VHH binders against GDSL esterase/lipase 6 (GLIP6). Designs and how they scored, part 8

Target 1, 339 residues: GDSL esterase/lipase 6 (GLIP6), of Arabidopsis thaliana (Mouse-ear cress) (q9c996)
Amino acid sequence: KSSSTVPAIFTFGDSIFDAGNNHYNKNCTAQADFPPYGSSFFHRPTGRFTNGRTVADFISEFVGLPLQKPFLELQIQILNGTSNFSNGINFASAGSGLLLDTNKFMGVTPIQTQLQQFQTLVEQNLIEKSIIQESLFLLETGSNDIFNYFLPFRAPTLSPDAYVNAMLDQVNKTIDQIYKLGARRIAFFSLGPVGCVPARAMLPNAPTNKCFGKMNVMAKMYNKRLEDIVNIIPTKYPGAIAVFGAVYGITHRFQTYPARYGFSDVSNACCGNGTLGGLMQCGREGYKICNNPNEFLFWDFYHPTEHTYRLMSKALWNGNKNHIRPFNLMALATNKITF

## First folded at step 22 (VHH; from i01 with L106M)

Design l04
Fold by OpenDDE, fold request of step 23:
Structure l04 (fold): chain B 339 residues (1-339), chain A 126 residues (1-126)
Amino acid sequence: as target 1 above (339 residues)
Amino acid sequence: QVQLVESGGGLVQAGGSLRLSCAASGFTFSSYYMAWFRRAPGKEREFVAAITSSGGYTFYTDSVRGRFTISRDHAKNTVSLQMNSLRPEDTAVYYCAAKEPGWSFMLSTPHAYDYWGQGTRVTVSA
């Protein structure tokens, strides 16, 4: 494509991006490949943990690329000689984190493995170097790491600071690895207010009448330090440019001024059951579903609705410095950087 | 009919050991996560330990980590809890439970479990 757009998008991370990788992993217990997931746009479940499109999907649309297939689907095509990577690859896995052990027992694909998958393709010369260098790299992960820190059966081996340090170590490794592989346009998104997810109702010590403050403090700690890492990328990695997506602030505004964004409920899951709608996964026996998902911030016990993702994506694409910095995704994708 | 039958409870002195066993029947044992919960007098039921279907992963509440060991035997359809270095605060009725595989945050949540035993009493004297 022209100099005003990117030829492809490579996406790494968790459920905010997952295009259905978990679906193709039969050993993975974190699934959204059943109704009513995907009902609002796809009209079928695709493995996306929302009622429609994810942030990765919207960004693809904004850039003007077809929606990406999950890597595990493409892997099958590689074996059949019918692979097409023209619009990039989605390596994201719902439930995964920065830490290797995060939800490992559920069979999710950790970011280390996602990166290895990408590296393997590069080493096999299945992706042209020139394409990689001009492509957009999207990264978002860490919410599951933070949430899991507050599980009652977590090993008390690390302080919050030490735990966040371990997460950030992986962030640095991730950036190193993708840079070496040719990444030059990098967008790293922060965590949202993880302490506000409906699933907190399953935590013994979490409040249900308000967000879990301790969890949000830890998320903010991670976000602050993540931004510092992102800001030094152009200096540390010659030729690379990077932006920090301030997802926490974006989401917080939805919660603070729900009517401005069309929300009538920013606390309960649209689809689920029990307290906050967070005691049951959407689509499981006995679940309830709201009349209009567009009025809800949360789709299920953990994940935002398509409407929420749309608003987030727009803010990241053409938003100001309160949403994304030092410039927005549009600028990053078009290489028209204005400060 | 689904049955979970606990055994092995009793009176033990502080510092002593007990081994609890739970015999499962009436469902596909190998497809379920198994767990132990306990309820002390005047307290709510709390998570103690869990083990995945294959036995590849185990989980423990902080207060029992290093002292308790959960295991399962697929041939016998049993789950066990080896309890060492018992303390008076471990006194409770211990329950065996079974659940479908799922998210991590559901492991310690009683309502997520489909099947329950009747419990076995453990009393630890000072």
Scores: ipSAE 0.774, ipTM 0.890, lowest interface PAE 0.6, mean pLDDT 94
Fold by ESMFold2, last read:
Structure l04 (fold): chain B 339 residues (1-339), chain A 126 residues (1-126)
Amino acid sequence: as target 1 above (339 residues)
Amino acid sequence: QVQLVESGGGLVQAGGSLRLSCAASGFTFSSYYMAWFRRAPGKEREFVAAITSSGGYTFYTDSVRGRFTISRDHAKNTVSLQMNSLRPEDTAVYYCAAKEPGWSFMLSTPHAYDYWGQGTRVTVSA
């Protein structure tokens, strides 16, 4: 279902996309570069925060392009005189957010720095603007911002409305910046139900027998306003086309109808320990691992399994308007748009 | 063997100050985040403060922000909690804890800490 129309993919955001940037960032404390991460597909750790491929990997496969290298790996290759940008670049950093303060002490690469990294390559003529204009831009971020709103050491904070508006101000700046750098085909994915991740078991006020409703209310508020921003892109940015990936609804279907999607567990981490598997990172001393990750929505305390990412990616690639709109990612990537 | 030994607890009147100290041994102190937790009578342990391995970031629960200061001394392998403007509500056993660097949501959760001291009692009389 892929086409040779799109020459490259440029990817920004967090762990739904991160292909190993954190591994190459010595200051980052959010790591997945140890066993058993990557074990279901790569059979070794790659720095991906799952047991196999991410959404960025599956979309590259659907388009017919090689899996992307993380920018920090390519930066090393530039210094060694061996680099290839022809298929695009993955700037995403797990744990990053829209707001600069989100996980700053963890040394993540925030979206503002990811954008600067891209801008620098364009200004140095390492990526041709004509290639950029034909390429697909993938964006997803905000789950870490929302989750961190509820951390006990983050009070006092803005009201939920003001916090979401601050996040959306950065969304607008991000779109402005990539458009000025040549982006014309933009896919911006919503947040999933972040209040359902197993790591909520570490929050003192979060329930563990159901999803954290207050957190999901904030996520939905962000998602609705994000969709409004995405819908305006063709009007506000001449020549640009954009799609909104409705990841919240996609994931909610997996939780509502688990058997239809091969899930026997949509609440607990396959790999971890304690309540929900959410009290220990996968791979740390004493961790436990489920028999079949393909039956679990969550891989570790914070991240979906490869199987979940595959299902999400298929729905985004060739799904209907309930999954992605106004048209699907295949239509965006191949210029075969049906309204 | 890893040891965390708290000291400096005692009885103090409201408005007073105490300085807690935690002596660490048996692990690479400079590679670990350090934290203070407390347990009030009849309650579960609650997060008080944390400091990153480099000392570059500090974190406080809201009720102590501005009154308590966490610090660390890599030469002495100690972490300290300076407690000013003490209130009766601060009465608790205070525990020193250590963890490897990781995700932000792990900072405030007792289950995320690998090493614990035995605690030092702080009693704040009205």
Scores: ipSAE 0.789, ipTM 0.895, lowest interface PAE 1.0, mean pLDDT 92
Fold by OpenDDE, last read:
Structure l04 (fold): chain B 339 residues (1-339), chain A 126 residues (1-126)
Amino acid sequence: as target 1 above (339 residues)
Amino acid sequence: QVQLVESGGGLVQAGGSLRLSCAASGFTFSSYYMAWFRRAPGKEREFVAAITSSGGYTFYTDSVRGRFTISRDHAKNTVSLQMNSLRPEDTAVYYCAAKEPGWSFMLSTPHAYDYWGQGTRVTVSA
């Protein structure tokens, strides 16, 4: 009996989904487990890199599932015999990317390790195959890969095209791996306009009066090729269905028509300090915070506000082909696919 | 009191080598990233190299990559910069700096560093 809703969600990727995995890794320097992170919804820091819920959280709510726990928390519970995977698992890690070298020194969990964590659970028969096949798989990563390409101390290694190809190679490996493990309902989200994050103020050649165009060009290059990969999933992987979330276009609309979405500032971080609010992490000594996070696109030097995430999530859940294609998340989750 | 004291600067001919050293005290050295910055006459302070707390990762600006090597000694609380194949454009006052671990994009930003030395002058003659 095709359940009207998915029994679980498995989430992979970076900060757009991270439910606090980095918090449980004491060697990870990318942390959001201190105030004022999480202040708007949780009223405490959870390790989410925003003032409240992430896109993963909202999608869970839309599907009618409890919010996910990070895998590293669940791992502890497994050891204690108290683990429950009934709602799925969040493997995402803020700061991580498709490439292994992306922020490796920061101790983030790369997508390869996230996938291995999932595979291990499957191999240990801790997750029923039937649940996996009926569950929603959410994937979004790559922004840190793109951003890091423009760091001044990066060794010149690959052209932008070759670099993006390396990212996409990992995308293909990721899809292949989750399919083999039983994934059949797949949503892959594109990058937003990474060149517009406040942290660009720390880059020597990036403008502060406008978005970093070169970075956005690279993001668009990745997104275009990602869509091509997603579109062939049903053909390449029998029984699998997939959607491409056009996050770049969604976010671009927020920037173009801020008043329509309740934004008064689409450039500066709500929480931080310095140019664009991007020279200091939120919650660190000397930080400043805006009065109303809902008016800001960006929460901190890199990440959107809960309000932004809510709007993005809604667009992906029940949006049209401009937001998500060939059908939306609601259709994917309920198996009511109308073309 | 936190102190960073640089040494090893001087006059050297193009193609020559120098080894700079920075002695740290007054803070938990092993918990901090260490870096070298430099300021040439008439120019702004620029990032040269950085090393993580454990020493597991090193970072370099493009102009010094392959010529300079940053290292640290936890037993002595020192960070060093081996400078080989020096060029006239390397002439500057070199500063040692320390910061807490953080994000990648903060490594090359002077304002992200909590502690600074007084600097040591390096002059490379043509």
Scores: ipSAE 0.870, ipTM 0.930, lowest interface PAE 0.5, mean pLDDT 95
Fold by ESMFold2, look of step 22:
Structure l04 (fold): chain B 339 residues (1-339), chain A 126 residues (1-126)
Amino acid sequence: as target 1 above (339 residues)
Amino acid sequence: QVQLVESGGGLVQAGGSLRLSCAASGFTFSSYYMAWFRRAPGKEREFVAAITSSGGYTFYTDSVRGRFTISRDHAKNTVSLQMNSLRPEDTAVYYCAAKEPGWSFMLSTPHAYDYWGQGTRVTVSA
C-alpha cells in the first residue's frame, strides 16, 4: 500500500501485546479466553487480557495494517495451508518476562521462546528477509519479573539492583538476536507503574491506599537503564534506529489528571472483586463489573482497559519527546523523522 | 460434594516433627493446585506452602523454607505437609486448600482458593 510506511509489525513481550497466544497454549494457566474479556470491541473473548484492543492492535490500526494474529494461531493455519506472515505476527504471551524462570510454572511463553519462534520462521524462509529489514519491531516486557520479586514465596538471592541488571542482560540479548535476524526499526517500551496494579492487594507487604513504592522504584530503575540501552542502539547496531516509549510517565499522567483523560477511577479494577477489585480475576464466579470501562484505568486485577491502551498508544504514536524519544512511532513507521 | 479433610495435628515439643495430611474428594484432584495455610491466634490466615497440579513445583513462605515439605499423591488424592524442626511460632490451625491453576500472585492469597478444609490444630510447646 503506502511505500512510506512499514510493511509489517513483529511484536514481542507480555500482556499489553498478547493477542491470544496463551489461549492456544494448553499448558498455560494465565488465560483470558472467557467472558467478559473482549466484550467491548470484539464482542467475544479473543484471549486478550482486556475488554477490547491492546497497544499492538492500536499501533497496527495507526500504521494501516490488519490487527495481528497470535503466532500460535498462525501455526495451525500453516499446517492447514492458509497462513500469511507478510503483515507481521504477534509472539507476546501474557505473564511472560525477561528472566527464564518468571512464571515458568504457569506455562507462559518466555521471551527466549518467542525469539526462537521468530527465528524458526526466518530460517525456514517463511518471512522474506527484505520485509524484516523494513518492518517495525515492538517490545515491552519486565513487569512480571518485577512483580514476582515481591511474592512472599519467592526467595530472590539478588538485590533489587542485581535483579534489574539480570533483566537488562536479557534485554541486550533480545536486541542482539532480532538485529541478527534483520530487525532495523525497533520500539522498546518502558514498564508502567506496576506497583499500582490492583493485584498488589494480594501482596502482604503492599499498601492498598497508595501504589507500592518499592516496586515502582525497581520499575523506574529498570526503565532508566533500558533507555540507556535503547539510546546506544544506532551506534552499536549499524543501520538500526530505535525509540524508547516512556510508558511510565504516560500512565502516571492518567493518575495525576484523571478527569482530563475521562477517568473517574484510576485505582480499582473495573472487573474483579475484593480490595481494589484485585482479589479475584475478572469473569470468575462471584466477580463484579463496573458500568463503564472507559472511565477506569484498569480492566482487571493486572491489566489496563482498552481506553487506557488507546490513550497510551496515541501518546506513543504521535506524542512529543516526553512520551517517546528521540522521535515518535509515526515518524519511525513512516520515515518522517524530525528532531 | 467437595471435601478437604485435614489430619495429623497435635502437640509436639519444639524441635520435633509432625506430618499433616489432607484427603480430597468431590473434584478432579489432579487438576488443582493444593496449598497449606495457617492461622495463629489473633492473626489472619497466612500462606505456608503450595504445590502445582502436576507436583512439579513447590512453594514455601520464608519462615518454613527448608523445614517444611509439601507433597501430593494422585493415587490417594492426598496432599501432605512434613513439618520438621518445629518452633513455638508454628503453633496454629493448619488448613488445606485447593484452587484452579492461574496467576502466580494468586498462589499465596487465601481469597484465590475455591475449597477449604476445616483445619487441624498444631501446638508446639517451648
Scores: ipSAE 0.790, ipTM 0.898, lowest interface PAE 1.0, mean pLDDT 92

Design l04
Fold by ESMFold2, fold request of step 23:
Structure l04 (fold): chain B 339 residues (1-339), chain A 126 residues (1-126)
Amino acid sequence: as target 1 above (339 residues)
Amino acid sequence: QVQLVESGGGLVQAGGSLRLSCAASGFTFSSYYMAWFRRAPGKEREFVAAITSSGGYTFYTDSVRGRFTISRDHAKNTVSLQMNSLRPEDTAVYYCAAKEPGWSFMLSTPHAYDYWGQGTRVTVSA
């Protein structure tokens, strides 16, 4: 055959993947469709929650596919009779989570709706089942659920352990749903250290001179149990293969060895204002911006820079088992694994 | 010019009720989230309650949940705070504030609010 790589990528989750779905969702209040978002690569806003490309963009480039369009843009094109799905679809919505209530009032597209969007296309025969079975499925979600656990206007009724288990129940449902719809090559990425995002400065009980340890304990708890779920996919779902992307550990290396990765700042947002740059969204009245985003781990109050995303994506694409396991994305996407 | 004008403050006995009102002008009221913050003597402003631009969602700090109700009236361009079962610790200057819609973690942060009223004084006596 002329290519041994996957024909398409189907992408679900939140802002490390969102290519502009929120922009096309008029009800969504989580937006990045204004300057200076996108300024480092696209030289215009695209709705991506960073200064350039996301992890999903880099993975598409590594696979050799065009940058993905968001589903809501393609949905408009379907209604006009002009769309096709030859390289896959990006359903991700920044701000979304595993739990239905996570950021619901913001009008985000929760994972349940993302799955329904995919299911509808499959049931209407708008995506050929054989293409789906050959394609790569990318999933990452849960940072918003965990961050929101600590919001001062939420009175949590669940312990951290029970809350994480509720998140994992949805992870299991998500995997079951995409498998039944034909998914066979699954990459599920862990959360990064969400307790380190600059927006923690808005939480009254979070420290600003170090990461929020309680939040990162919850993230690690989720990540450990997520890995257990991913590890059983090949036995629980005949014909499926899966990898666990250890994003927490990858990001921890950037924090531990900043100069090695070109960072001069791993704590403050390049673009924002106030403590940590975390008290104002990038691009809002009165924002400040750093001289060189490539030296910053964080772009805005919640999201990594393009440079950070590039480093994460490379580690996931061709990294060793410390970064992604049991094998890397290159192996998963190119069938260079023995099965 | 943008104006937020609070009214309805005053002296009330513990267990009593007050209704605060905030009249808004000079901006597109229906496009903004509205909130109440308060500042007790010697303390920083603290979040009390918020309501989305549509009025479809309301949020409360723990100490007032079940006692206070935030509401808005788009015909009158007002936001209100019904304060029931008042306690001495509710004594504060109450401020009306407005912000554009955004992220959930911005709702309770004074820095995220674009417009502020001058405040109305509430004193709850034992």
Scores: ipSAE 0.763, ipTM 0.882, lowest interface PAE 1.0, mean pLDDT 92
Fold by ESMFold2, last read:
Structure l04 (fold): chain B 339 residues (1-339), chain A 126 residues (1-126)
Amino acid sequence: as target 1 above (339 residues)
Amino acid sequence: QVQLVESGGGLVQAGGSLRLSCAASGFTFSSYYMAWFRRAPGKEREFVAAITSSGGYTFYTDSVRGRFTISRDHAKNTVSLQMNSLRPEDTAVYYCAAKEPGWSFMLSTPHAYDYWGQGTRVTVSA
């Protein structure tokens, strides 16, 4: 009972993690399976919403596991009742959220369905229970819910406080579900400053010369309450241990000290067009692309560059308590803590 | 030759109704999201309504919700905007537009639309 690192990673959430699930979903209109997505590392589109690796990819590398396969790719294969998965599964779908209605018309795979996909594999004994209990669970979701709160065609429904509470109700349900299915090592990452994405240029009341403060206040409200939920996990769920990845603060430092992190631009999309590069998706007719994505915080109108994801992932992997707490992801993944 | 042709505009008293129509040709109509935008005198174009390619979802700006209804007819390749309880502030040139399916935040920005009609004028008098 002395494993040096986790045997697998199970990943849930949205585009910070999506390794190609949307590509395999015929109903999904949120796609990045065309050039120049993936050009900086894979040299072809993989369905990842960035120019190279995502956070999930970097964490797999740091753990020493192969890059994860998206669930929908694996589902196409023949299953014979014995698990063939050596490194876990990525269920994440770009554009998805905590609330069922978030981007539902786009055909994304919402977190509720991602959990059902995992549950089905466990109930059919397609994943060994002993593997699950020793594996790392990665979760990040909520940016799409909060961005969509500010869409001009959204009917008024809930106050910001009530909306965030509805999101957190689903966070609690998600943790309950994966724990009951065997999860014991849980990493839940906060939202970044979603009010800073270039696509805010499409929102009529959002400023373009600074981040959208109202949106970021809402993201911080969610993040604070998420941290409270994560902190209680070891007490509420016997045998479980969890870390809160403070992605908001990590990203805020990139914006505050850009040269320190190699950025010359922390506002504009490297790939896109129009105001902030935020009025056109990368790769659509007429798009523009920057000379060096490694100098840009944002790749396209909504998503960070690979360089930004690498910096985030390093801070989460071996950072201090300002980055991730109560201990870092290396400690969680390598059994360097008593649990 | 892609073509979007609006019709049905005109002069109407406040409280009245109009039905705008947009005939589409030169592209696969059933594969596109359709929308209406409007430009009032002295103002920028603004989003009015959109409908998904299947017709399964509709979207409205707040000022028209409950008064306007967007619909589409795949057999006739037309998009309609039923405009009820018209107000003087609804006075504008109304434009039909088409885009490929994509992200939710692209629905309300004119830059995201590939094809545009020439517009039809709606004038609402007190």
Scores: ipSAE 0.777, ipTM 0.892, lowest interface PAE 1.0, mean pLDDT 92
Fold by ESMFold2, last read:
Structure l04 (fold): chain B 339 residues (1-339), chain A 126 residues (1-126)
Amino acid sequence: as target 1 above (339 residues)
Amino acid sequence: QVQLVESGGGLVQAGGSLRLSCAASGFTFSSYYMAWFRRAPGKEREFVAAITSSGGYTFYTDSVRGRFTISRDHAKNTVSLQMNSLRPEDTAVYYCAAKEPGWSFMLSTPHAYDYWGQGTRVTVSA
């Protein structure tokens, strides 16, 4: 065999990755399974929280694998004998977080449940352990936890530092769990500047003429400590190798040099309404939509456009150490991991 | 055809209690989140409390937490606000509102609510 790329990708986290899991979860109130979501690449709603492909989709394309199906769709197909896990699975759920209470009332699939879903497949021998050990694991989560810290009807008892530490405790548990289930090639992406999303316009203490600095301070605190955890993975988990995707810095560059990346707007949602386009979900009664989503950093009140995801994905795939470290995704996905 | 009708407002002395009720009709009550907002004289509408469609989760603005309780009755299509330990700053017109389920950050913003009552006045005297 001449190919040296990973055979599969297993994906966990939130809306950067969600390929439609929320659509198949009738308890979930966070949905994007209606127009104009998916209008660019797919030309129909798929349940992705953007106009086209997510980061998970682009990474699948770069590896040379089919676009991932959401686990909940595959679960139905397994019962009908029509599903194949050999190329990987996407467990991600938009709105989910590291802490159990994050958006719990919305019926999202929290990271703990995503991990249990994977564990069940492994324990049932529905995925070969040898495939798992050669496969790429993608993780990104925590934006929803941090955004929710600032909701006016939440009264968290933890300081920002303690709250971030609680999030990182779950990160450690997540890495331990996937390692025990066979994961060896791990990519964990940092949060972007979550204080810049248009939905901050709904927060009474957030400025709308600039990003919410207090929220971004928390995101950077999490990102720094996440990087420390990722850097220790090869030592703490024999045979594992990991990369830290520096999404915060990648996104900050788009905001600092918008014309270089084809952006005419890095603050407002292309699709939505009100201040920043951030007071109404895309596709709800009375929404407005921009002429060209490829010129906008944000698609809706909370999520990047496909174009932004494409740029992020390229930087993570073959970028330098400012984008992703100590290796880029191409190196991680195309090189054999020593066991 | 959609109707939200508040009742139970009135004059009460500080430290007292009052129960507001909102009767809903013209839509599928059990599928909607319900909320109370209030407007004090000269001020903008302020989020007070919300309850999910199932009634399984409740939310409160900081100034009323521990003093107010929101509840709903699917048999009667009503939402209630039990207001205890009332203070003069609770003086306002109280509005019942309804929205479809959605994201957490939409819960406390008036723009996210599709249906509104006409309000019931609550006056808390010193």
Scores: ipSAE 0.769, ipTM 0.883, lowest interface PAE 1.0, mean pLDDT 92
Fold by OpenDDE, last read:
Structure l04 (fold): chain B 339 residues (1-339), chain A 126 residues (1-126)
Amino acid sequence: as target 1 above (339 residues)
Amino acid sequence: QVQLVESGGGLVQAGGSLRLSCAASGFTFSSYYMAWFRRAPGKEREFVAAITSSGGYTFYTDSVRGRFTISRDHAKNTVSLQMNSLRPEDTAVYYCAAKEPGWSFMLSTPHAYDYWGQGTRVTVSA
């Protein structure tokens, strides 16, 4: 471990970060533990919802740490007395959101439970306080909440504004909880353009020739308010520093200038079937797969390719204020902060 | 052989009630989500209601919420749709369908369902 970087990374959120937690949950219906998931790097499925590494994985590599294991895997090891999580833990769960009801029936691990899992480890003194305080905390979630708002069978209880506020309430609770547990280096990533995911083809009122604008409006609303919350973290929580990853803008640039980033298709899923490749999950019977995943922004009906994640990670790691602010992940991880 | 057989359809006056039933056979009923779809004259097939494998969660399209109730009986391998306060716009052929558990956005998509019944006709008169 480099003395100039963080000793560990703790990751919370959804499928963007999930390192295979859902695989260890037999009651969870959101799975990516079958081929051809993981084919590009791992050469086997790991439960990651992409063809290779996620943003969390790349950040680990940039920092110089081994990839974090999913908590549910480690939990088994903990019970057996053979656990090693000195490099951090991945608590993320694909399909999960900020709201408890988001995909609850699918058996996903909501952010509240992820946080509780971390808290339990801390309270049991399984993680040293000094490690926690020096570690990087990565958070990204909320896309499933936004997407689900447009499902035809949702309960119409809240306006878009009220709904986003409910999401942000949980964001505040999350930050508060991890701070109390010792988090001091916090990176919170915004949502990408959720309205552009291939799965929108399954929504009755969503266009297939362009992104679903209404959905992206909600994503932007969330992102703006999220940034406001992140910006006040150093003031609200003494000793904590935080960055806002502007993932929406990063992804939007990929869509706007695909050739600059090696993309030939920024609309269709590389792996799937039907309209936009979004009507069938990758790896299921009848799926099709592209020849070169590196040319595609989306891997499956919802998630980016490894190549996309690589580009995102680089932008977040050493990018400028257009990508991440007020400083980048490198600065956050090395404690070399220049304003 | 997989079979889904709907029953209970008929003619009813507006404000009336019907109970549809679907008998399933040929697959592991308890492992599947069950749903009702309907096709009105001149319209496409649309999602009405769904129920998870255990019956722990139910889902409804907006137009039927509060009026229709989906339920299932594991002992009998049946799924039912109680339809109350029926309206003329509820007139349609109602289909029973089954799918494996999966993502939320697949619940309302007909192509995601593996098995279908032949349908039962419901006519609601003004």
Scores: ipSAE 0.864, ipTM 0.927, lowest interface PAE 0.5, mean pLDDT 95

